# VH-VL binders against q9h9l3: the designs that were tried, part 384

Target 1, 176 residues: q9h9l3
Amino acid sequence: PRKMVAIDCEMVGTGPKGHVSSLARCSIVNYNGDVLYDEYILPPCHIVDYRTRWSGIRKQHMVNATPFKIARGQILKILTGKIVVGHAIHNDFKALQYFHPKSLTRDTSHIPPLNRKADCPENATMSLKHLTKKLLNRDIQVGKSGHSSVEDAQATMELYKLVEVEWEEHLARNPP
Key: E = the ipSAE of ESMFold2; O = the ipSAE of OpenDDE; V2 = 0.75 times the mean of E and O plus 0.25 times the DockQ between their complexes.

## First folded at step 19 (VH-VL)

Design Df13 (framework fv_amlenetug; at its last look DockQ between E and O 0.87; V2 from the best seeds 0.84)
Fold by OpenDDE, look of step 19:
Structure Df13 (fold): chain C 176 residues (1-176), chain A 120 residues (1-120), chain B 108 residues (1-108)
Amino acid sequence: as target 1 above (176 residues)
Amino acid sequence: EVQLLESGGGLVQTGGSLRLSCAASGFTFSNYAMTWVRQAPGKGLEWVSGISYSGEYTDYADSVKGRFTISRDNSQNTLYLQMNSLRAEDTAVYYCAKVPYRGSGSFDYWGQGTLVTVSS
Amino acid sequence: EIVLTQSPGTLSLSPGERATLSCRASQSVSDNYLAWYQQKPGQAPRLLIYSASNRATGIPDRFSGSGSGTDFTLTISRLEPEDFAVYYCQQRSSWPLTFGQGTKVEIK
């Protein structure tokens, strides 16, 4: 079986009025939750909105940040050939300007068995915070300091592990 | 081989100014963030300032805010630290250090340092 | 700021012995943003470990880092003569970046 990793990214606002979501942090963990990658990333364009209350990103984090092009290369090297787990992962891939094969992608925001386990409507889009609380009895994204992408990636992996067997069987029968 | 060479240190009176330089070689200087770290005689290490690879983003320790200015000239592969309103407590060996892509916020290469002595 | 407290202040050992150095943070250091440096007398610091457990390029296997949260450890499995130096931990989890006060590993 292919190795599995979980990814979570934080984005800041660039471009006119800060409407462009640009990668500012990326965290990748392995199946056991060990951190494989966690870096602040510097967008190629001027940051207009740090979105700190959500992203946790502040100006000082950009001082030692890895340039986007370099970071992207590092991240893609890690993701290549892996099953990539994420929550609403299309946003992460968009920010990375990279799209992982669908057959190797697992989005915990769109796994009906996971929602069912959490007593949520199967076709609803639930937040990572909600699912983590319901299924793992763990609080994430607390406080006003913003999100921790490592914490979120770890939670995402743990959630997926709860339904891994069932979901992988489903995907085998119904390939995307 | 990565090399960092600090210069500009010396004896200066309290309230005086000094400009440190760090000449970088052995890597693409313009691609990496840089930092200054100082060490008072017989003491530990203290982070002083950092600057992003392009120079757009800078930050400082509270102890030097408003007095020190970090800058860089990527065309000359040189990092600078302008120190104004120097105090006795600024006496230290000043190191320039390179920030790696992996483990950003750590420092993978250091110069040999330049001594700054502030006297009354 | 996050205060890093290293212990012991001084560690007296003989070559071949195992050295265990501790670094405790005043608050949780997120995402294992902990580095270790070695500084020999009259020399600049040298990066040993980054992200709590990753050895920097060229660092011998006898150096290892571990820990999470508020407690971190640097281990030297078998001390070599060249390993007697001062070791510093450093966090990058919160600004400003801070160092521990250092642990001196000296020859017994």
Scores: ipSAE 0.841, ipTM 0.919, lowest interface PAE 0.5, mean pLDDT 95
Fold by ESMFold2, look of step 19:
Structure Df13 (fold): chain C 176 residues (1-176), chain A 120 residues (1-120), chain B 108 residues (1-108)
Amino acid sequence: as target 1 above (176 residues)
Amino acid sequence: EVQLLESGGGLVQTGGSLRLSCAASGFTFSNYAMTWVRQAPGKGLEWVSGISYSGEYTDYADSVKGRFTISRDNSQNTLYLQMNSLRAEDTAVYYCAKVPYRGSGSFDYWGQGTLVTVSS
Amino acid sequence: EIVLTQSPGTLSLSPGERATLSCRASQSVSDNYLAWYQQKPGQAPRLLIYSASNRATGIPDRFSGSGSGTDFTLTISRLEPEDFAVYYCQQRSSWPLTFGQGTKVEIK
């Protein structure tokens, strides 16, 4: 019943040699997996590398895309005051140029009880694809067309639910 | 109130050229992607071309690639479609449409359209 | 290219009746990127539904959208006199963006 959302982002390469990761899609789902936000986003600087094999972003997606500053404002309004769940979520916040309170942040790539349920070493950094297959019996990120941030956000929320009670109690005992 | 007003339609010969304009008001034009959609008389809708808010990104339907050029002037709040090498099958009402921030790639506001008739 | 096929071509109904309009895609429409528009004679299209089920601003509750994958439905729960028009579906999952051929809802 606590207000909780899951987020996933896709990035493209900007800056010198396309090495800077810039936000090009963001998806946010609620606790039940309903889509609250899902838009393509145009970075304020020139795109050097669409990274399509992983991002799923093509030039055509940029034609209708929302300006970064506008999208960021809309996304942050959704995130404010909520527990935000993600996978390797620091990358998503970096692309948003944003710092969410650590006490309200949950990262499924670094939850020991979740790894334990997957029969993985507790301190290993496991991929979203691997955890989803092991624990939800679902294949995500299938094919060569890149990731879907909606699919990934939904999977991230379902994974967190598997350990939510235990992990929330752990965090209450061990505040960051 | 969002308003889009197309102009520049008319009768033109096969092989000719025409330039459509779409005057925008009631919103910050330079922050929104824009689109042209056409409708042949008695027929359905066909996407023609789109342009990003800055003008940096454009794309076209295969049927018009190489003949049509979309552009915008953000200082004048105006969208353009330059149509060259016109064919009879280009005869249609041409609408400009605004792309919303939410549900982008659908089109939330449309102009009244301008008729282009191509004859030989 | 994703081809959208709407059925039926024409619905003849009376005010107060329920209208059910179908849109079938030749390929799966990813992330439910499907919209519905209404067009009255001599007018521009009007956005009703985006992303399969989200009502656009100012659209009354009698309009609802549902479906996923290749099969999508627009429902008008109780037809009003102003609802007699042509309805188009549109996908934005794959380029080029495409529209269905339309369903005309007319007075019986």
Scores: ipSAE 0.809, ipTM 0.906, lowest interface PAE 0.8, mean pLDDT 92
ESMFold2 (binder alone), look of step 19: mean pLDDT 91; pTM 0.928

Design Df14 (framework fv_amlenetug; at its last fold request DockQ between E and O 0.95; V2 from the best seeds 0.89)
Fold by OpenDDE, fold request of step 20:
Structure Df14 (fold): chain C 176 residues (1-176), chain A 120 residues (1-120), chain B 108 residues (1-108)
Amino acid sequence: as target 1 above (176 residues)
Amino acid sequence: EVQLLESGGGLVQTGGSLRLSCAASGFTFSNYAMTWVRQAPGKGLEWVSGISYSGEYTDYADSVKGRFTISRDNSQNTLYLQMNSLRAEDTAVYYCAKVPYRGSGSFDYWGQGTLVTVSS
Amino acid sequence: EIVLTQSPGTLSLSPGERATLSCRASQSVSDNYLAWYQQKPGQAPRLLIYDASNRATGIPDRFSGSGSGTDFTLTISRLEPEDFAVYYCQQRSTWPLTFGQGTKVEIK
């Protein structure tokens, strides 16, 4: 448990036409859901699309935001050596320009037992919101203000805990 | 040691202008967002303005929007607050404060403040 | 904007006693983005707590923060003589950033 954290990142659009997904917020929680890291992050390039409807990021959040390279260093320091749990976590790592070992990565969007528990097809990609509602009876990402990466990270951790024993056994038998 | 030293305060008439400066030392100034917070005599704290580390992003309290301008010169490690169309209610000690990486939007170091008095 | 209301306005206590300060928000402060500051007469504010419960660097263990949503608390477990001051809460959840009106902790 001490070596497990959950991460959720919010991205904004940079580059031409805003097609580049750049890290704008990162939240990391421990096994108990305690927040270890939660900061707004300023991309090195000009933001073209805040994607506020989904990201919850607004221009004002960039006023006190941490520079990307600094934030990245802080985040990587937290993640190093940990089992990192996330939902569609490849997007988070991509935004972080970071590769975490596959053997230490847990993606709740690709855990068949979790989908089964939620009465969903095992090979389907279900949203965090749907799984959270179905399995935790909790509403996340409510309203039009965008996502809360802290809530999402906490939900992700709680979901994983539901299948932790089974999934860890599976991974032990089938190392990635 | 982190040090912030405000200057430029003084007595000014209503409608006048004043430019505050904040000299920073003891840390890499260009890497940190900065803020101005003011405190009227015998009153509480009021956030005035904030600026990102590069200066690209700024924001203001409604009470000063259109009148105050926050800026910075990273080559000089200096934060500025240009105050125009000053009003009596702008009378306060003005603090410059550093924004930390952790808990950003809080302020971990403050200057001693500089007093601005706007007379009618 | 989020209005932060602190209570009580004045807290009269003796050294060694426990101090409990309240900060209530007019609307939910998301992600526990609530800070506490201490200000002594003639001095600049000092950051005590950020994000509701994290002690700033160099802050003694007797200071602790708790709460979520609209209700936050600063606790001083055992008041020291140097703790008598004005305390402010501040939120960074919603712009503009706002402070509470302050609570004065004075010696009884």
Scores: ipSAE 0.920, ipTM 0.958, lowest interface PAE 0.4, mean pLDDT 96
Fold by ESMFold2, fold request of step 20:
Structure Df14 (fold): chain C 176 residues (1-176), chain A 120 residues (1-120), chain B 108 residues (1-108)
Amino acid sequence: as target 1 above (176 residues)
Amino acid sequence: EVQLLESGGGLVQTGGSLRLSCAASGFTFSNYAMTWVRQAPGKGLEWVSGISYSGEYTDYADSVKGRFTISRDNSQNTLYLQMNSLRAEDTAVYYCAKVPYRGSGSFDYWGQGTLVTVSS
Amino acid sequence: EIVLTQSPGTLSLSPGERATLSCRASQSVSDNYLAWYQQKPGQAPRLLIYDASNRATGIPDRFSGSGSGTDFTLTISRLEPEDFAVYYCQQRSTWPLTFGQGTKVEIK
């Protein structure tokens, strides 16, 4: 039986006009919500837009940040061989410059039974904030000071647990 | 073995300047953020300044902004603190410290410090 | 700025006893971004615990950290003679980075 982790990342704007999303924070939690990794990361290219309202990243966070190459190596070591849960997780893997096996990937933004449980259209892409409020009766991402990737990773794991048995059985019958 | 060796401390008059150096060995200096922390005689610890692994990002405590400049030379494995317009309250032992990859913003290795004494 | 207040100021104990040191923050320390250091006279600080509960490399398991929010604890399960020192907490959740004023653990 494979171990399961949840991941969430915060990105900043790099590249022309700050339109490229580059990794600036990553948090990983285990099945119980314990933090396995949580660090600020300095992208290899110049930051054009901190996106602070959503990312929570400020210039000061970059002072002690881990170089991207080092952080990526540490993060990938944790993810390898595990079922990785995330919300819109393609964006996290893109920022990591990494492709996790589809059979070991769980995306809470694309699980029809989770949407049905929340009384949402089963093929709609629902926000983490919305699902967490409806299904866990908790408010996350409160205010305009930015998201916490630890909070978001923990919420993502709790959401997956609500449908874990059903969805794992579905994937066993219908390999991606 | 990680080693950090501060130098450049001494006695200086109010308004004077000093440049502190921190020679690093036993790790790839250019991959790690670095920090200065000071401790006044008989007092606790005060964060002074930090610098990112490349030198691109710096920050300072309010008490030293505009007077102190942190810098690094990655080719010489050396961290610097240029201290200008020194005041009596700057009297302290100055430590350089290394930022780890895990728990970044805590400081895993420290030098033994160099004493700066500012007399009026 | 987060002010860290440590208690007690001085803790007088014998070798073999359990030490419990408190660090309280003026506002919540996000994501348990709190570290503990040991400093002996004439020496630089030594990192013991980072992010509230993680032991730094080479730190014996008699040192443990716990807590969240505004209240954090360093525990030394059985004091050894080398453990009599000053202990500082430090937060990294809010700039500027700040340290507590210290707790001295001394031989009774």
Scores: ipSAE 0.829, ipTM 0.915, lowest interface PAE 0.6, mean pLDDT 93
ESMFold2, look of step 19: ipSAE 0.798; ipTM 0.908
ESMFold2 (binder alone), look of step 19: mean pLDDT 90; pTM 0.912
OpenDDE, look of step 19: ipSAE 0.826; ipTM 0.914
ESMFold2, fold request of step 20: ipSAE 0.816, 0.824; ipTM 0.909, 0.913
ESMFold2 (binder alone), fold request of step 20: mean pLDDT 91, 90, 89; pTM 0.918, 0.910, 0.890
OpenDDE, fold request of step 20: ipSAE 0.919, 0.920; ipTM 0.958, 0.959

Design Df15 (framework fv_amlenetug; at its last fold request DockQ between E and O 0.96; V2 from the best seeds 0.89)
Fold by OpenDDE, fold request of step 20:
Structure Df15 (fold): chain C 176 residues (1-176), chain A 120 residues (1-120), chain B 108 residues (1-108)
Amino acid sequence: as target 1 above (176 residues)
Amino acid sequence: EVQLLESGGGLVQTGGSLRLSCAASGFTFSNYAMTWVRQAPGKGLEWVSGISYSGEYTDYADSVKGRFTISRDNSQNTLYLQMNSLRAEDTAVYYCAKVPYRGSGSFDYWGQGTLVTVSS
Amino acid sequence: EIVLTQSPGTLSLSPGERATLSCRASQSVSDNYLAWYQQKPGQAPRLLIYDASNRATGIPDRFSGSGSGTDFTLTISRLEPEDFAVYYCQQRSYWPLTFGQGTKVEIK
């Protein structure tokens, strides 16, 4: 039994057309939903698109933001050796330029029992917002102010806890 | 040991200008965002301005916007605050403060402050 | 801007007593981005708590922060002589960054 954490990242657009997704905020919570890490992060490249409607990131957030290199080191120290839970977590890891072992990764966007509980097709990719509403009766990512990565990380952890026993048993029988 | 030493304060006439400096040591200055916070005599704390580690991003309180300019020289480990068109209400002790990686937007180290007095 | 209102204005206590300071925000402080500072006469402020409940480096255990939303509390479990000072709360959720007006903890 390893320690479990949930992660959610917000990204902004960099590159000539803003198509490169760069880490701008990262939130990590423990099994109980306590925040272990939550910081704004400054990408090494100029930000072209803050994607504020979705990311919640604004220019002023970059004033006190932690440099990416430093933040990445801090985040990796937290994740190392942990079971990491996330939603569509491959995007988070990509933004972090880090890949966690598959055997220690839990992606709530790819857990059929979770979708089944939510009366969704088991092989469909459902949004965190949808699953949270269906299974936790909670509204997240409301309004146009952007996402709260802390809220999303907490929701992700709570969703996983609903299927933890079943899914861990499945993984034990079918290691990735 | 982290040290922040403000200088440049003094007496100035209304409409005048001052340039404050903050000399930093004991940490990698170029890696940290910095801020100015002021405190009028016998009053509370007021955030004035902030600047990212590279200097690319800056922000100001509405009370000083258009009059004050925050900047930094990472090669000299120095933070600056150019204050123009000074007013009586700008009279305060001005602190430079370091922004930590954890809890960014709070301030973990402060200088001793430098007094700016604006008189008619 | 977000207004932080601290109470009481002055808290008169004796060494060894428990101190409870309140900070109320005019709107919800997102992600618990609330800090507490201590300022002694003639000195610069010192960071005590960040993100509502995390003690800054070197801060004694007798200092603790709690709360969420619009209501936050700084607690000093047992006042030491050196704890008599002015305390400020500060939010970093919204711009501009803002401080409370302060609570003075003085000797009874």
Scores: ipSAE 0.921, ipTM 0.959, lowest interface PAE 0.4, mean pLDDT 96
Fold by ESMFold2, fold request of step 20:
Structure Df15 (fold): chain C 176 residues (1-176), chain A 120 residues (1-120), chain B 108 residues (1-108)
Amino acid sequence: as target 1 above (176 residues)
Amino acid sequence: EVQLLESGGGLVQTGGSLRLSCAASGFTFSNYAMTWVRQAPGKGLEWVSGISYSGEYTDYADSVKGRFTISRDNSQNTLYLQMNSLRAEDTAVYYCAKVPYRGSGSFDYWGQGTLVTVSS
Amino acid sequence: EIVLTQSPGTLSLSPGERATLSCRASQSVSDNYLAWYQQKPGQAPRLLIYDASNRATGIPDRFSGSGSGTDFTLTISRLEPEDFAVYYCQQRSYWPLTFGQGTKVEIK
């Protein structure tokens, strides 16, 4: 049995017109929801759009932020060899400039049994907020000050636990 | 071994200026955010200013905004605090401190401090 | 804008006793971004705990942090002679960063 972690990231806009998503915060929790990593990160490119309403990132967060290259090294050390759970996790890996083995990746936005538990179409992409409300009776991402990546990572792990036995058996029979 | 050494403190009159320096060694200075914290004699700690690893981002306590300027020279491994329009309430020991990669916004290494006394 | 109020102001104890120090925030401290420092006379502060409950490097197990929201605690399970000092809490959720006014732990 492999150790399992959940990850969530917040991104800011860089590049032309602020359209590129660059990593500005990352949180990682273990199976029990304990925080293993939670830091603000300064992207290597100039920030054009903080996206504060969703990201919760303000310019003041960048004052004490860890350089991207350093943070990436620390994050990848935690992720290596582990099953990594996320929600729409492709976006997190893209911001990390990293590709985790598919066999060790779990994406709560694309797990048919999880959608079924929420009374949603099996192949629909459902928001973390909606799944968490439906299946855990919790409100996350409350207010207009942006998301908490710690809160989101913890919710993601709890959602995965609801389908963990079924989905791990499915993946064992159907290796990606 | 991380070492931080402040200098440039001393006596100055109200309205005067002073420049503090903090010499850093034992770590890759250019990879770490830095901060200034002060402590008036017999009093508690007050955050003054912070600066990102590249120097691109800075922030200040309201009490010093517009009067103090934080800066750094990564080629010289040195942090600075330019203090203008000094007031009696700026009298304090000034510490430079390093921001760690984990628990950033906490301060893991501090210098010995340099005393600034502002007289009227 | 966040005021941190520490209690008690002074805690008089003997070596071997348990010390419990309180820090109350005027508003909830997001993600438990609360640190504790120790400062001995004539010395700079030393980081003990970051983010409510994580020990900084080299800090003995007798120091522990707990709490969330507005109420945080530093516990020293058995006081050693070197633990008599002033202790400060510090939050990093809101700007400006702020410290509590301190709790002095002194020998009885």
Scores: ipSAE 0.824, ipTM 0.914, lowest interface PAE 0.7, mean pLDDT 93
ESMFold2, look of step 19: ipSAE 0.802; ipTM 0.907
ESMFold2 (binder alone), look of step 19: mean pLDDT 91; pTM 0.926
OpenDDE, look of step 19: ipSAE 0.873; ipTM 0.933
ESMFold2, fold request of step 20: ipSAE 0.803, 0.815; ipTM 0.911, 0.911
ESMFold2 (binder alone), fold request of step 20: mean pLDDT 90, 90, 89; pTM 0.912, 0.916, 0.895
OpenDDE, fold request of step 20: ipSAE 0.921, 0.921; ipTM 0.959, 0.959

Design Df16 (framework fv_amlenetug; at its last read DockQ between E and O 0.95; V2 from the best seeds 0.90)
Fold by OpenDDE, last read:
Structure Df16 (fold): chain C 176 residues (1-176), chain A 120 residues (1-120), chain B 108 residues (1-108)
Amino acid sequence: as target 1 above (176 residues)
Amino acid sequence: EVQLLESGGGLVQTGGSLRLSCAASGFTFSNYAMTWVRQAPGKGLEWVSGISYRGEYTDYADSVKGRFTISRDNSQNTLYLQMNSLRAEDTAVYYCAKVPYRGSGSFDYWGQGTLVTVSS
Amino acid sequence: EIVLTQSPGTLSLSPGERATLSCRASQSVSDNYLAWYQQKPGQAPRLLIYDASNRATGIPDRFSGSGSGTDFTLTISRLEPEDFAVYYCQQRSSWPLTFGQGTKVEIK
């Protein structure tokens, strides 16, 4: 069986009016929730909006941040060949300017059995915060300090583990 | 091998100025954030200042804000610390340290330091 | 700022013994952003552990880090003669970056 990792990224706004989402932090955890990667990342372009309320990113975090190109290379080395679990993971991959094989991607925002377990509409896109509270009785993304991508990645992995068997069987019968 | 060599330390009077330099070799200097850490005689370590790999982001300890300026010349593989309005409590060995990609905000390589003595 | 308090101040041990050093933070160190350094007399500090439990490159496996939140530990499983030095913890969770006051490991 392939190794499984969970990823969560924080993005800041660059470009005109800060509408471009640029990677500013990336966290990767293994199946057990152990952190494999967690670094602040410096975008190549000037940051217009730190989006601190959501991202948790502040200007000080950019002082020791890893250059994007370097970080991207390190992250890709970790992800290559793995089943990658994320929540709304297309945003993370977009920020990474990387596309993981669909057959090796698991998006917890699009797993009907997970929503069903949480008494949510199967075809709805529920937030990570909501699913985590409902299914794990855990509060994440609490406070004004911003999100922790490590916590989010860990929560994502734990959520997926709840439906792993069922979903993997489904995917086996219905390859993406 | 990674090498960091500090210079510019010496004896200065209170209120004086001094500029420290750190010559880097053995790695792509322009790709790494850098930091200054100081150690008063017989005391522990104190973070002083940090600068991003392109130099666009800097930060300082409150004890040196407004007096010290960190900068870098990537074309010369050199890190600088301009110290103005020096005080007796600034007396310390000043270390130049490299910030790694993994565990950024920690410091994986240090120079041997340069001594700054501020006399009243 | 996050204040890191190390204990004990001095640890007197013999070669071959196990050393356990503590670093306590005044508030939670998020994401286990804690490092450990070794400083020998007359030398610059050397990075041992980063992010609480990751050994830096070239660091012997007798050095290990553990902990989370406000309590962190550096363990030297079997002290070698060259391990007698001062050890510092350092957090990168919040600014300003801060160090502990150090623990001296001396020969008994």
Scores: ipSAE 0.921, ipTM 0.959, lowest interface PAE 0.4, mean pLDDT 96
Fold by ESMFold2, fold request of step 23:
Structure Df16 (fold): chain C 176 residues (1-176), chain A 120 residues (1-120), chain B 108 residues (1-108)
Amino acid sequence: as target 1 above (176 residues)
Amino acid sequence: EVQLLESGGGLVQTGGSLRLSCAASGFTFSNYAMTWVRQAPGKGLEWVSGISYRGEYTDYADSVKGRFTISRDNSQNTLYLQMNSLRAEDTAVYYCAKVPYRGSGSFDYWGQGTLVTVSS
Amino acid sequence: EIVLTQSPGTLSLSPGERATLSCRASQSVSDNYLAWYQQKPGQAPRLLIYDASNRATGIPDRFSGSGSGTDFTLTISRLEPEDFAVYYCQQRSSWPLTFGQGTKVEIK
């Protein structure tokens, strides 16, 4: 069986009015929640909005950050050939300038059985924080210092495990 | 083989200035963030300043802010620390150090250090 | 500012013994952003462990790190003659970056 990893990214605002999302941190964990990758990343473009309230990124994090091109190469090497789990994962792949095979992609923001377990409408888009509180009885993203992508990646993997058997069977019957 | 060689240390009077240099070889200097760390004689380590791989982001310890300036010349593979308004408490061995891609914010290679002695 | 307090100040042991060094932070060190360094007299520090438990390149497996939050440990499973040195912890979760005051491991 294929190995699974979970990924979470934090983005900063670049481009006009800071509306473009550029990668500034990436964390990857294995099935057991062990950290495989966790680094701050310096986008090649000027940062207009650190989005610190959500991203947790401050100017000081950029001082020691890894260049985007280098970080992307390291991250893609980890992701290649694996089932990748994320929350609203298309945003993470967009920030990485990367497309992962759909058959190997799992998005906890779009899994009807997971919403059902949380007593939410099956097609609603629920936040990672909400699902984690409801289903794991755990508070993540606490305080005003922003998110931890390690914490978020670990939570994402645990959420997927709750529906893994059912959803993997569904996808096997309905290959994308 | 990664090598870092500090120079420019010496004896200087309080209120004086020095510029430290760190010559880098054995790696692509322009792709790595760099740091200065100092150690007073017989004392522990103190982070002084850091600079991003292109030089656009810098940060300083409060004890040196406004007096020290970190810079780099990627065409010459050289890191600098301009030290102004020196005080007795700035007496230390100054190390330049490389920031790795994994565990960034720790420091994987260090130079041999250069001694700065500040006297009245 | 996160203050790192190392204990003991001095650890006197014989070769072959197990060394356990402690680093306590004044505030939680987020995401286990804690490193360990070894420094011998007249030399620059050497990175041993980054992010609490990851061994740096070329570091022997007798060195291991553990801990989270405010409490971190460096373990040397069997002291070799070359391991007698001063050890420093360093955090990178909050600015300024700070080091502990050091633990001297000396031959008994």
Scores: ipSAE 0.850, ipTM 0.924, lowest interface PAE 0.6, mean pLDDT 93
ESMFold2, look of step 19: ipSAE 0.826; ipTM 0.914
ESMFold2 (binder alone), look of step 19: mean pLDDT 90; pTM 0.908
OpenDDE, look of step 19: ipSAE 0.828; ipTM 0.914
ESMFold2, fold request of step 20: ipSAE 0.846, 0.839, 0.839; ipTM 0.922, 0.919, 0.920
ESMFold2 (binder alone), fold request of step 20: mean pLDDT 91, 89, 88; pTM 0.923, 0.900, 0.857
OpenDDE, fold request of step 20: ipSAE 0.920, 0.921, 0.921; ipTM 0.959, 0.959, 0.959
ESMFold2, fold request of step 23: ipSAE 0.838, 0.842; ipTM 0.921, 0.922
ESMFold2 (binder alone), fold request of step 23: mean pLDDT 90, 90, 90; pTM 0.915, 0.910, 0.914
OpenDDE, fold request of step 23: ipSAE 0.920, 0.920, 0.921; ipTM 0.959, 0.959, 0.959
ESMFold2, last read: ipSAE 0.841, 0.835, 0.845; ipTM 0.921, 0.917, 0.923
ESMFold2 (binder alone), last read: mean pLDDT 90, 90, 90; pTM 0.915, 0.914, 0.919
OpenDDE, last read: ipSAE 0.920, 0.920; ipTM 0.959, 0.959

